# VHH binders against p49116, part 234

Target 1, 238 residues: p49116
Amino acid sequence: EGPLLSDTHVTFKLTMPSPMPEYLNVHYICESASRLLFLSMHWARSIPAFQALGQDCNTSLVRACWNELFTLGLAQCAQVMSLSTILAAIVNHLQNSIQEDKLSGDRIKQVMEHIWKLQEFCNSMAKLDIDGYEYAYLKAIVLFSPDHPGLTSTSQIEKFQEKAQMELQDYVQKTYSEDTYRLARILVRLPALRLMSSNITEELFFTGLIGNVSIDSIIPYILKMETAEYNGQITGAS

## First folded at step 13 (VHH)

Design p9 (framework vhh_7n9e_1)
Fold by ESMFold2-Fast, scan of step 13:
Structure p9 (fold): chain B 238 residues (1-238), chain A 120 residues (1-120)
Amino acid sequence: as target 1 above (238 residues)
Amino acid sequence: DVQLVESGGGLVQAGGSLRLSCAASGFTFRNYGMYWGRQAPGKGREWVSGISWSGGYTNYASSVKGRFTISRDNAKNTLYLQMNNLKPEDTALYYCARPGYGWTEESDYWGQGTQVTVSS
């Protein structure tokens, strides 16, 4: 059958909140992160193969991999978000907290290590000069992961993941014909995504959410949103 | 509709230089890596050079490395190939391409090509 993704899935446009505040604040960071999360969920939902798996399977897949998709999105949209500036502001805040002994040193160390891992990931992707096609297929590979607990359609999910891997391989081999190892360099970046804590991602980027809800708990509702509601959350996506 | 239009070919003597251009339209140019290929008389298509979306990574066939330079201008949706120290064996139809979806060259998008002829 036809290709897993199309040009519409390669296009990934994050529209930042405006106006940008004079100084970065929690509300601006959380709104920016929420827009990226909704854009990522809308992207996944638009894939015909994803739709074909059915609602229960779709919810389980996204709940298992949202942090990986979000982190890939951060790397892809790092310049648009001014991510380095956001992370620097968070680091400064954390260092002030440790100096004042307001938080456990162990907790602050865990959060700081997460930020350094995130920066290293984004830097490695930038050095590889990953493009929109490559990002779309890396997202598809992590989305169609058959190895998450509780999945019932694992053989079909695995086939979609293999299809994503094959189409990415074809693209890389056609574009960079003399570089037989570029695909391997790209794919070995993916395991690091699973070592990043979703709880720490929530603390860094979604602190402003009302009622202390988890991203895991709201995913089923985001995936059920009608097109008009998606457009409201990811305004300007094209 | 994806459109790729090459220009800049011509007749040149060995040791000369040419700059090829490829005007891209119908897709978001900056989202894709691009490549140049060529087809010599009586031979199949040969990959010449590839470039990443920002131009930060480039790759060359061994036969042209050190003589050819691939570059792009995303603001102008244009791909370039600067060819220096041309040799008679560089004579070919040169075409630009955007990789497509799937396993065959048929899935790729090709321009019609621009002819480069190098006399000895």
Scores: ipSAE 0.776, ipTM 0.915, lowest interface PAE 1.1, mean pLDDT 88

Design y1 (framework vhh_enristomig)
Fold by ESMFold2-Fast, scan of step 13:
Structure y1 (fold): chain B 238 residues (1-238), chain A 119 residues (1-119)
Amino acid sequence: as target 1 above (238 residues)
Amino acid sequence: EVQLLESGGGEVQPGGSLRLSCAASGFTVRSNHISWYRQAPGKQREWVSTIYSGGRTNYAESVKGRFTISRDNAKNTLYLQMSSLRAEDTAVYYCATLSEYLRQFGDYWGQGTLVTVKP
């Protein structure tokens, strides 16, 4: 028993590479994204309910939902990352280079549509002024999704998701009592996360830094990291 | 670490054929999007072809119907089969692990292999 999340799970602080370069490059974007991914996975592994599911289930859950967690993290950290500037730069470069790549026009269109969906999602979260508690519970709801193929312990995962939903409802009703429809406005944003391609997210944010290896291949390693090793990854310390 | 080693370049007459290879180490060709780029003398690098992790391929309009990108997963090697070569195809050819959509922000991997098309 006890609450699903503690106050420590509300704290979500991204340390950015310093300083932002004059020209954005894939190394800066990928370093920033990798730090956010590592922070998100460390956040997940720190949840007692998550640990209770066991290593194999933990790996399967994060492989299934990392894109949703990462996208929520992008929205939460949009200001510190200057995400709008990064996305605008990517869009401008894609538009300028389209003549050379127009044989892959369908793929470019998919990438552009993904960026627009991401911008819309982040803008909607900003307009709602989603706070740290709300982000923590939304991340928990997507983490404890029982409906991904191949999962074991789906009944236990569903119980944790329901607990996250209940605790979010209690928080919103007490903190934002004057806004009767706030919870509904927040929750209807979540289905859009499932429509965004993890392959496109990986191509946009993780090209160059990880040596172009798949996120699926690194997830088990990140989840097994000791605290000192994890801190080394997110700060760049040896 | 990621390393790419291009080979197979040389001199060929117009209308001829060459097969370029890119041997990869430190990552898996099967699981990644991998592209061929080229740089002609005095020109900027241009995208030539991509093979996606799922096996789908795309080509620059200038090479479509003449070039074929492929991979050998067992050998962890990327190939570019070039046919009906033209003087305009003369360039140093690079393989790269960077996305074709973000090439403006990236560096290319590998040292390149020179292809010269002349009579």
Scores: ipSAE 0.000, ipTM 0.164, lowest interface PAE 11.4, mean pLDDT 80

Design y10 (framework vhh_enristomig)
Fold by ESMFold2-Fast, scan of step 13:
Structure y10 (fold): chain B 238 residues (1-238), chain A 119 residues (1-119)
Amino acid sequence: as target 1 above (238 residues)
Amino acid sequence: EVQLLESGGGEVQPGGSLRLSCAASGFTVSWNHISWYRQAPGKQREWVSTIYSGGRTNYAESVKGRFTISRDNAKNTLYLQMSSLRAEDTAVYYCATLSEYLRQFGDYWGQGTLVTVKP
């Protein structure tokens, strides 16, 4: 059996809406977040091990972990996205909502705490200088999580997660041989992803979606998308 | 509040031409990748064409050489010029940004604009 991930799975290129508006708005933020979400799901569906689990398992896995994948993507693409500027715009929007009595103080506190956790996570990843191979394997570890409620193929999922962990270990030991504790420092960052609410992520980044649409509800449709349709929406590839 | 409103559909004979319009409000068309999709009765949604924020265009193989996507930034409007129309091009046509495309999976698709190619 070959490696879990190939060099093609290390490439993770986000294309931002252009030009960036002078004043950030909900639509620009939502479009940017939607592109990252689509890129993350396309990345997952391109993994042969993921495809081997079958459609129902694939849908269940992504529905369980999309927020963790999205947050890793935010950290990986923070510079490309100008994430700090987007988060500042979200904070300004929340402050305006307080002044207009649109949101309760308790809800605003929950959302601000989420933003602080997100900033802390992204800063920790930046300080560790996580590279593209490390991000690919961290995403794979998150994707192949056997411990989500309701999963049916848990033994096979666990084997793929263990394979991801082994290949990350081999990569880090080979590439950063003088830093004996690097792998441990990287892996202890992952539990923080489980503490971030998917509902709050939807409120922060996907407020521009109109109607009764949750990320959870659209995942099955995105995963079934044809390659030409995906390229038409997100990559711009010929 | 973001809206894309399609218009310009109708009945044409095979080999005819139509120009579809997509009027945008609440955002600027030049900032976004915007796509045309179509859905024929009894078929899955099909991607037709995209104009990218940088101005590059891409087309589904079935429409290359016959359809042309364009935008007018001053009018904040997207167009699809359709030529050499075939019976198989009969469908309801929709325009969407990526975020609106995601919204459409959870909600009913908007009205769109109907194109019917009949002899």
Scores: ipSAE 0.397, ipTM 0.738, lowest interface PAE 2.7, mean pLDDT 86

Design y100 (framework vhh_enristomig)
Fold by ESMFold2-Fast, scan of step 13:
Structure y100 (fold): chain B 238 residues (1-238), chain A 119 residues (1-119)
Amino acid sequence: as target 1 above (238 residues)
Amino acid sequence: EVQLLESGGGEVQPGGSLRLSCAASGFTVSSNHISWYRQAPGKQREWVSTIYSGGRTNYAESVKGRFTISRDNAKNTLYLQMSSLRAEDTAVYYCATLTEYLRQFGDYWGQGTLVTVKP
């Protein structure tokens, strides 16, 4: 009956670890990325439609789409994160390793191709000047994807995805009435998210994770966190 | 003062096994990412394996299933257990930190330890 997302779901504010180190390292990058991941999952769990699907479906859904949500979050928070600086530092390090014959060129090529895809995606979103409402609905479209293997509530998930698409269309037509093809330009960006490897995203951003755990393994824990515990993670509180 | 000292190399026949050690001082193995690299004669240095600060491990495709990276926190030592060794595994093996993308990676290279697989 009501709208899928409220104005509270448009707010997406990342708090970065402070201060940024003089030289970027895997620990700073991991803490920054972890804060974004926690913010993204907290955003998802706050949606009434998402809650209505039940805990098991919620876990399966987020396990299937966390890389897409995370990448949209990287694009949305690129300026706050200084993402271009982080990626440039990684690229420079990898290029120097090739030049010094310290690392295999084939290994580095795979990681570099992923970074270039990520940069292209973020640049395309920046050029389109995607606003907070558009990001919220794009994240909802990605979250409520009925086509992942193993999902049990696919009809309900599809209904929520269609609702997200309809509300995005209404918003764009109302707000950007002068740009007839804006919605098409935005939506055509989404398939690229599924071409980016979650394993390489995990390697680039989450190498500093404690306890020999994968993102897949911690998702159920994050989704069940109390609000106070979650806030402690995103602010770095003890 | 950070030092990484590799040992355990030697001559072995094909199909044999060796365990390499990397003793760390001025640096805590359990709190840092640390990798094994190797360099065969006339070739670029090749990444072999990494153990991350959280305990996760990754391996190069060429060694997956044959090599095992581990650490002993009490001894502050990194290990590489090598089994089913092949002539292609002949190289000088190095350990190196992966704690900073720009400053520390490669700066903690030791002299390495030579592994020779002879028929």
Scores: ipSAE 0.000, ipTM 0.153, lowest interface PAE 11.9, mean pLDDT 81

Design y101 (framework vhh_enristomig)
Fold by ESMFold2-Fast, scan of step 13:
Order: sequence, then structure tokens, then C-alpha cells
Structure y101 (fold): chain B 238 residues (1-238), chain A 119 residues (1-119)
Amino acid sequence: as target 1 above (238 residues)
Amino acid sequence: EVQLLESGGGEVQPGGSLRLSCAASGFTVSSNHISWYRQAPGKQREWVSTIYSGGRTNYAESVKGRFTISRDNAKNTLYLQMSSLRAEDTAVYYCATLAEYLRQFGDYWGQGTLVTVKP
């Protein structure tokens, strides 16, 4: 049995639409978010342990955790995305919508709270200076979560999660040997991911897909996509 | 609103050529990655080619050397030049950004443009 993740799983390169428009619009935000979502799902499906669980289990796992994976991706790619600028534009739009009575005050408060939680999460990860190996293992811990309702094969999923935790521990203890409690500081950030609503994430980042399409509904199609088609989208110019 | 309108399809003999067009509105083609996809009746959707915002291009192995993707920034239009066409290239062709492509998984494709290679 080899390691859960290889060096290829540490590489996580997001290519943004370029140039960023002077005035951010729904299309730019949705296209950027779609690229990150696609990259995140490609990352997950490339893991041999994930493949070994079978298609039905793979679909159930990603449906349960896509928002957590996406949020980790936002934190990891925050600089490349200019995420702070995107969030500021969304906040400005929401505040203008309040003034024009286009959205209910209760809904706007929910969305604003989500944005604050997201900013706080990204700031905490930045302060900890989380590296690429640490992000890869945090994503693996999130992906192999055995505690979502409706999952089968929970014993095997738990085994893969424990393997991810052990490999993260070995990495952190070796690489950051001088910082005895670094692993604990990193792991206590993970519960915050479950406080963020996937419905609000869809509203903020995937508005361009609204209609009868939800991220939950498209996950099975993305996971079943042929490798050549997938790679054609992801291996864009930096 | 954001939309992409495909045109240029038609009937052609094996070995023939066609140029497909994709006119964009609501966004700038040169600022985005735009792809061509195709779907034959009873078959799964297949990625054909992508032109990236930086001008780089990629092609599916099945069309490499026969198809050329390009864009005209002044006309905000994407093109797919198809040569040495085969019966297997018969399909409805669609252009999409990644976001529009993902949207199509939950609903029907738009009109697209039909390419028929007659034996």
C-alpha cells in the first residue's frame, strides 16, 4: 500500500480569465468559480483511493463535500483569484440591493454572514501560511469524511481519512519540526467549513448557472467525464 | 445577457471542409477560455477544442491536425476550421465557456450547428 497522495496531487494551479474586468460581473465570477470547481473535482477523481471506492460512493462523497472542497480551493487560490476584490464587489452589490429593496433584509444578512465567515476562514489559513502539501491533505480529510448521511462503505472511507490525517501529521512534524502545535492549529480550522451553506455558495459564485441547474445535480456528470475532455479544460495556459 | 450563437454547419462529403462560427454577446471572447464541443445522436458529449484567453490552443486527439480553432477579437467571434472531415465528425457542434458547459449538464443544449458528413 503506497501513500494516499503523490506529488502530482499537491499541484493545484488555477488559470483565471484574463484580464480581470474593471467592473466585476456575474459572468466573470461564475467562470472563475467554475474553473475552481472543475479543478477541485479533477483533483478528487485523480486520487487512486477515491477511484477504488466506486462511482456511486464517489458521487455521494463529492455531493456531500463539494462546498468544503471549493472553500479550501478559494483559500488556497485567494491571491490568484483576487478573492478579496471579488468579495468586495459582491458586498457592494448586496448593499445596493438593500437600498433598492431588490432582496429581503433577512436573506442579505444570511449572505453577508456567509461572506464574513469565508473571509475569516481565508484570513486564518493565510496567517497560518498553509502550504500546498497541507492543502492537499486537508482536502483529502474533507473528501474522505465518513460521517455524511446516506453514505455506504463508511469503514473504507474512514480508513482513507485516517490515512490522510497520518500522512499530514508526518509531513507537518518533519517540515515544521520547530512548531509543535502547528497540526492542531490547522485541524481546528476544518469545522468552520461545515458552517458555510452550499446554497449560499451557489448564489454568490454560480449565479450564472441559475435556472434548473444546481452544483449537486451536475456533479455526477463531471465525475463521469472522459479524461481527455477533462484535461482539455484544465491544462490551460497559465 | 450572456450568449453564444453557433452557425456555419451543413452537409459535406468525406474529406471536405467547413468553417463554424460562434458569435459571443455579453462578454469578450479574448478575455475567456472558449471551447467547441460536439454531440452525435445517441452518443455522449465530446470536447473538441479550446482557445485560452492568452491565445494558446488545445485539441482532442481525434481532431488534432484536421481542425483549427481561432478567434476574431474585433468581431467577438470564435471559429472552428474543419478539414479532412470524416463520417465520425457528424454531430451538432456547440461553443461554450466552462460555466456555460457545466450549465448544459442540467438541461438541454442550445440549438448548436449541425455538421453532417455524408458517405
Scores: ipSAE 0.194, ipTM 0.583, lowest interface PAE 4.6, mean pLDDT 84

Design y102 (framework vhh_enristomig)
Fold by ESMFold2-Fast, scan of step 13:
Structure y102 (fold): chain B 238 residues (1-238), chain A 119 residues (1-119)
Amino acid sequence: as target 1 above (238 residues)
Amino acid sequence: EVQLLESGGGEVQPGGSLRLSCAASGFTVSSNHISWYRQAPGKQREWVSTIYSGGRTNYAESVKGRFTISRDNAKNTLYLQMSSLRAEDTAVYYCATLGEYLRQFGDYWGQGTLVTVKP
């Protein structure tokens, strides 16, 4: 059997909405985040191993791991998105909300903790200078996670995850042969993804979704989109 | 479709006064919490004042006693009366309606109006 991922799976190009507003608003943030989410799901759908698991399993896997895939995408596309500027604007809003007495202190603490975890993760990935191949395999490792509740075909999913881990190891050992502990430094970053709340991610980045829809509710529809529809969503063309 | 449009900015001398206006369309000023924010060059936006739907007002400590927030329900317009202006008040001033929950942050902001207090 051939490799789990091909060179085409390394390409991950986010196109941002334009023009960028002078002040950030929920609609611009949501449009940017939606494009990244669509790009991430299109990436997953292009993997032959993923396709082989079937529609129901594909939907269950993405529902379970979309937050992890999205967070890896935020880290990978942090420069293109000006993520630090977005997070600074959110922090500024939270500070103003404290002064206005608009939000409870407990809720603000939860959101601030989430932003701190996100910043820590993105900073660690930037410090490690994670390349496109490494990001592709890390996304594959989180996508093919057999341990989420309610999954079927867990043995096959586990085999694909193991294949992703082996191919990442082979890549890192070949490409960064002088850095003996690079793989270990990369892999110890992954558990942090599961400590970040998908509910808070949804509130921070997807609050501008039309029709009071949840990410869980739109995932099946995004996964069924044709390539042209995905391209339309990630470029804003329609 | 909500739009907020600020006006009334300009150049003033220290100790001077200025009145800012925020014309609202697509929402009702009298039934919502609505705030003034400002952003000085190179700094983050900071809260200045809020008038709540019930009529209560609140002010940042730096402007308390110098600024007065008010609204005209018939004109659907928010005002900020500024007096005893200082160089530190130089900023672009924005009006905004922000929900009590994160789902509405940044949804309804105006374009801003520049206030320059020159020595």
Scores: ipSAE 0.006, ipTM 0.254, lowest interface PAE 9.9, mean pLDDT 83

Design y103 (framework vhh_enristomig)
Fold by ESMFold2-Fast, scan of step 13:
Structure y103 (fold): chain B 238 residues (1-238), chain A 119 residues (1-119)
Amino acid sequence: as target 1 above (238 residues)
Amino acid sequence: EVQLLESGGGEVQPGGSLRLSCAASGFTVSSNHISWYRQAPGKQREWVSTIYSGGRTNYAESVKGRFTISRDNAKNTLYLQMSSLRAEDTAVYYCATLDEYLRQFGDYWGQGTLVTVKP
């Protein structure tokens, strides 16, 4: 009966490690990304509809969509992170590395294409000036995706996704009443998220902090953490 | 292509000293910034120190004044001189470049070198 998301689900505040390095720093990137990942998981777990699906379904959904949620979070927090500066520095470093050593050419090219795709996505969202309510509903739409292989309760998941779409439509029509095609411009951005490799995202952002375990393997543990443990990860107060 | 091999770890008493080495192959230490990281049991990897291509250095607050990062360009080797060691310095120590981090693409960090500070 109530709305899918409350005002508390619109609040999405990333606390960055301080100070930001004057140089490209792998540790800073990994710590920042880890905080964003935990914030994203905590956000998903706080949704009553998500809780209602049960632990096994919750784990399967998040395993399937964590990269999409994380990428939306990168776009939403891009200014706080100075993400464009970080990605530009990585690209510059990769181009210089190619000049010295061509043995990894194909893989480096794939990574650079991935970074450029990420930059394009974040720039598109920034140009659209996506607000906090819109981000919350876009995250809900990707979270409640019924089309991932191996899911149970797909009818209920689809119902929640449709509810997210309807509530986003209502919000956009009321808030941006003069922009008739705004919703369409926003929604056509979502398919790009599925073209991004979770393996490349994991390599770029999580190599230093997760050790030898994959994000996929730690998701069940993150989802079972107590609220205090989540808060520690989000603020770095662990 | 890029390989980094850590060595020099061991067991030491509080207040003691150790010098860690990182032998590099497949790239030139003087043309890259190179960092030391450490991972204590049950904890995530922590940045310790960086030496930049131009020779400038930077340190984590917890090791500043106690650790010194350096390199020998002729030997293509990175060093971490550790002094005034404390129990909280107990960890496996790793060296890494941004190049190695990005170009390995899921490849493993090296075995590292274990430093144990015992009372």
Scores: ipSAE 0.000, ipTM 0.134, lowest interface PAE 11.5, mean pLDDT 80

Design y104 (framework vhh_enristomig)
Fold by ESMFold2-Fast, scan of step 13:
Structure y104 (fold): chain B 238 residues (1-238), chain A 119 residues (1-119)
Amino acid sequence: as target 1 above (238 residues)
Amino acid sequence: EVQLLESGGGEVQPGGSLRLSCAASGFTVSSNHISWYRQAPGKQREWVSTIYSGGRTNYAESVKGRFTISRDNAKNTLYLQMSSLRAEDTAVYYCATLNEYLRQFGDYWGQGTLVTVKP
């Protein structure tokens, strides 16, 4: 059996909408987030092990972990996205919403706590200087998570997760041989991803989605999309 | 709910002109980036033009100088003025936001409006 991931799975290139507006708005943020979400799902779809699980399992897995994949993508693409600027704009918008009494204090507190958790996660990843191979394997570990409720192929998913963990270990030991504890430092970052609410991520980044469409409803369509149409979405072409 | 309704298509002679309309409901055209796409028989959908929320416009090289995208904020409607039409412009024309993704999920993709340039 070959490796879980190939070199093509390491490449993760986000193309941002341009030009960046002088004042960030919900539509620019939503378009940026949508591109990252599409790139993340395209990445998952390209993994042979993922394809082998079948459509129903693929949909269930991505529905369960899209927020974790998206958050890892935010951390990986933080510089390209100017994520700190986007988060500052979201915080400013939330503070204005408090002033205008549009949202409950409890909801705003939950959202602010989510932003702080997200910032802390991205900062920890940046501090560790996580490389492209490490991001690819971390994404694979969260994608092939067997412990989400409602999954049916749990033993096979677990085997793919273990394969991802082993390949990450082999990569880190070979590439960062002098840093004995690097793998442990990386892996202890993963539990934080599950503390971040997918509902709050949707509110922060996908408020600009027209028609009150949820990410849960979008996922099956993206996963069923023809390769040519999928590429058209990502590149903004036909 | 979001709805974009294309109209104004028809048959036209080479060198002729036609104006397509896209009536929007469920969102405001002046606050969104909206594009025109087309699909010729047997080919993939192709981006034609975009008008950005700030009023800037962009065009595919094949239509630049011949097509003009505009909007009427009061009518919440997008337009595509087409001039110097060629046989190659024969296609079904669709309008979509820059989140065209959403319009390709389920019932979000409109039926479009057919433009036929007769030789």
Scores: ipSAE 0.011, ipTM 0.238, lowest interface PAE 9.3, mean pLDDT 83

Design y105 (framework vhh_enristomig)
Fold by ESMFold2-Fast, scan of step 13:
Structure y105 (fold): chain B 238 residues (1-238), chain A 119 residues (1-119)
Amino acid sequence: as target 1 above (238 residues)
Amino acid sequence: EVQLLESGGGEVQPGGSLRLSCAASGFTVSSNHISWYRQAPGKQREWVSTIYSGGRTNYAESVKGRFTISRDNAKNTLYLQMSSLRAEDTAVYYCATLSQYLRQFGDYWGQGTLVTVKP
């Protein structure tokens, strides 16, 4: 059959809320993160191989990997989002909360460690100058992960992941022929994504959703949306 | 505190018209993408229309040509003008930014505004 991904799957355009407020607030951060999450789900749903696995498998895969996809999206869209500015605002808020005794020291430590891990990941990706094709294939490798507990059709998922790995290898070797170790440098960054806590990601970026709704609980609803609804919310398409 | 409050629903005959309102507080409607959604009893949530921060609009195929989304920046209010209403338009209507829409997944939507098109 044909390639796993087409040029349409390389396009990943995040439209930010406008204008950016003079002082960042939780509404702006949550709205921005929600758009990135939605764009990431829409991206996954547009892959023919993904749709071929069926609704139950699709839901299980995205529930297992949404935090990894979201974090890759943060790295890919870091400049568009002014992610460093968002993270600096969060850190400033945490420092003020410590001084006012509003948050526990243990919770603050967990959140700061997560922010550090996220910054290191984004810095590593930026230093490697990961391009759009590489991001698309890295997201596909993460999406088609056969090793999450409770998955069915693991053999087919593994075949799609291997296809993603093979197509990434072909792309990198052809495009960056002078850098013989580029693929290895890229792939060794992926395990760090599984060390990122989805609960802390929810607290940092989806504060407006936490408590009553978890990202895990909304995934089935997002995946059932019609394509027009996806496009209507995210792209600002004319 | 960011809020969107829906109003304007009611009972109407087939072929009738209604105008729904969505009053915003805590943020500016002209600066955001804001959508209308609906949910009929026993059905999934359905996207109806979006107005983008730049003023462009988009509509679900089922309502295109019958519904018009608009906003009044001075009143910080979003509107949905509904015409040629059909029985299948019967639903509770909600307005939301994307993050507010996602927050309402699950078992509690809040009140919304009920539109009933009589058989």
Scores: ipSAE 0.287, ipTM 0.640, lowest interface PAE 3.1, mean pLDDT 85

Design y106 (framework vhh_enristomig)
Fold by ESMFold2-Fast, scan of step 13:
Structure y106 (fold): chain B 238 residues (1-238), chain A 119 residues (1-119)
Amino acid sequence: as target 1 above (238 residues)
Amino acid sequence: EVQLLESGGGEVQPGGSLRLSCAASGFTVSSNHISWYRQAPGKQREWVSTIYSGGRTNYAESVKGRFTISRDNAKNTLYLQMSSLRAEDTAVYYCATLSAYLRQFGDYWGQGTLVTVKP
């Protein structure tokens, strides 16, 4: 049997919207986040093991884990996104909302806590200097999670997750042979992803979506999108 | 001008039901995230429920199964259907736009409507 991921699955290149506005706004942030979400789902749908599970299982898996995939993508693409600048703008907006006494302190605290958890996660990944192979396998581990409620084919999903864990172990042990505990340091970062609310992520990054559209509703559409349609969406080609 | 106007509050017995309304003007309820909050006497304001632009809903653990958030797009009105009311549900209930950073319009609060669950 071949490897779970090929070298093509290691490549993860985000193309940002241009030009960047003089002042960050909800639409620019939403378009940037949407491109990352599209890239993440396109990455997932290109994995033969993922395709083998079938459309219904694919949709259920991505609905369950999109926030984890998205957060890993934010960490991996933090520099190209200027994520620190985006988060600083969001924090500034929230602090102004507190000062203007427009919102409850409790709701703002929930959102600020989410931002702090996100910043901590991205900083920890940067400090560990996680490479492209490691990101690819971490994404595969969270994608092939058999423990989400409502899933079918859980035994097959578990086998793919174990294969991802095995291949990550082999890669890290070979590439970082002098760092005996690197794999453990990487893996203990993953539980933090499940502490972050997908509802708050959607509020922070996708509030600019037009019409009566939620991430849950667009997932099956994105998963069925042709490569040409995907490229047209993220580059504006015609 | 953007306005939120709550109504429907009143006195109700434990186990009773009440429906709150929030009439919106100057923006479209179906295109926005909108929440209900409440503030009980001597307590901080707490989040109760949200209906997201995509139509999904979320609830505070204390009200799950008892409260239902909904909207009427034609009337541009948000509702909170409250059932199996308890003494601890006594509070002023507020309608608010969910805090969406850098949105085109600011976050808005209504004036509130008092709900009293009498023993």
Scores: ipSAE 0.000, ipTM 0.141, lowest interface PAE 14.5, mean pLDDT 81

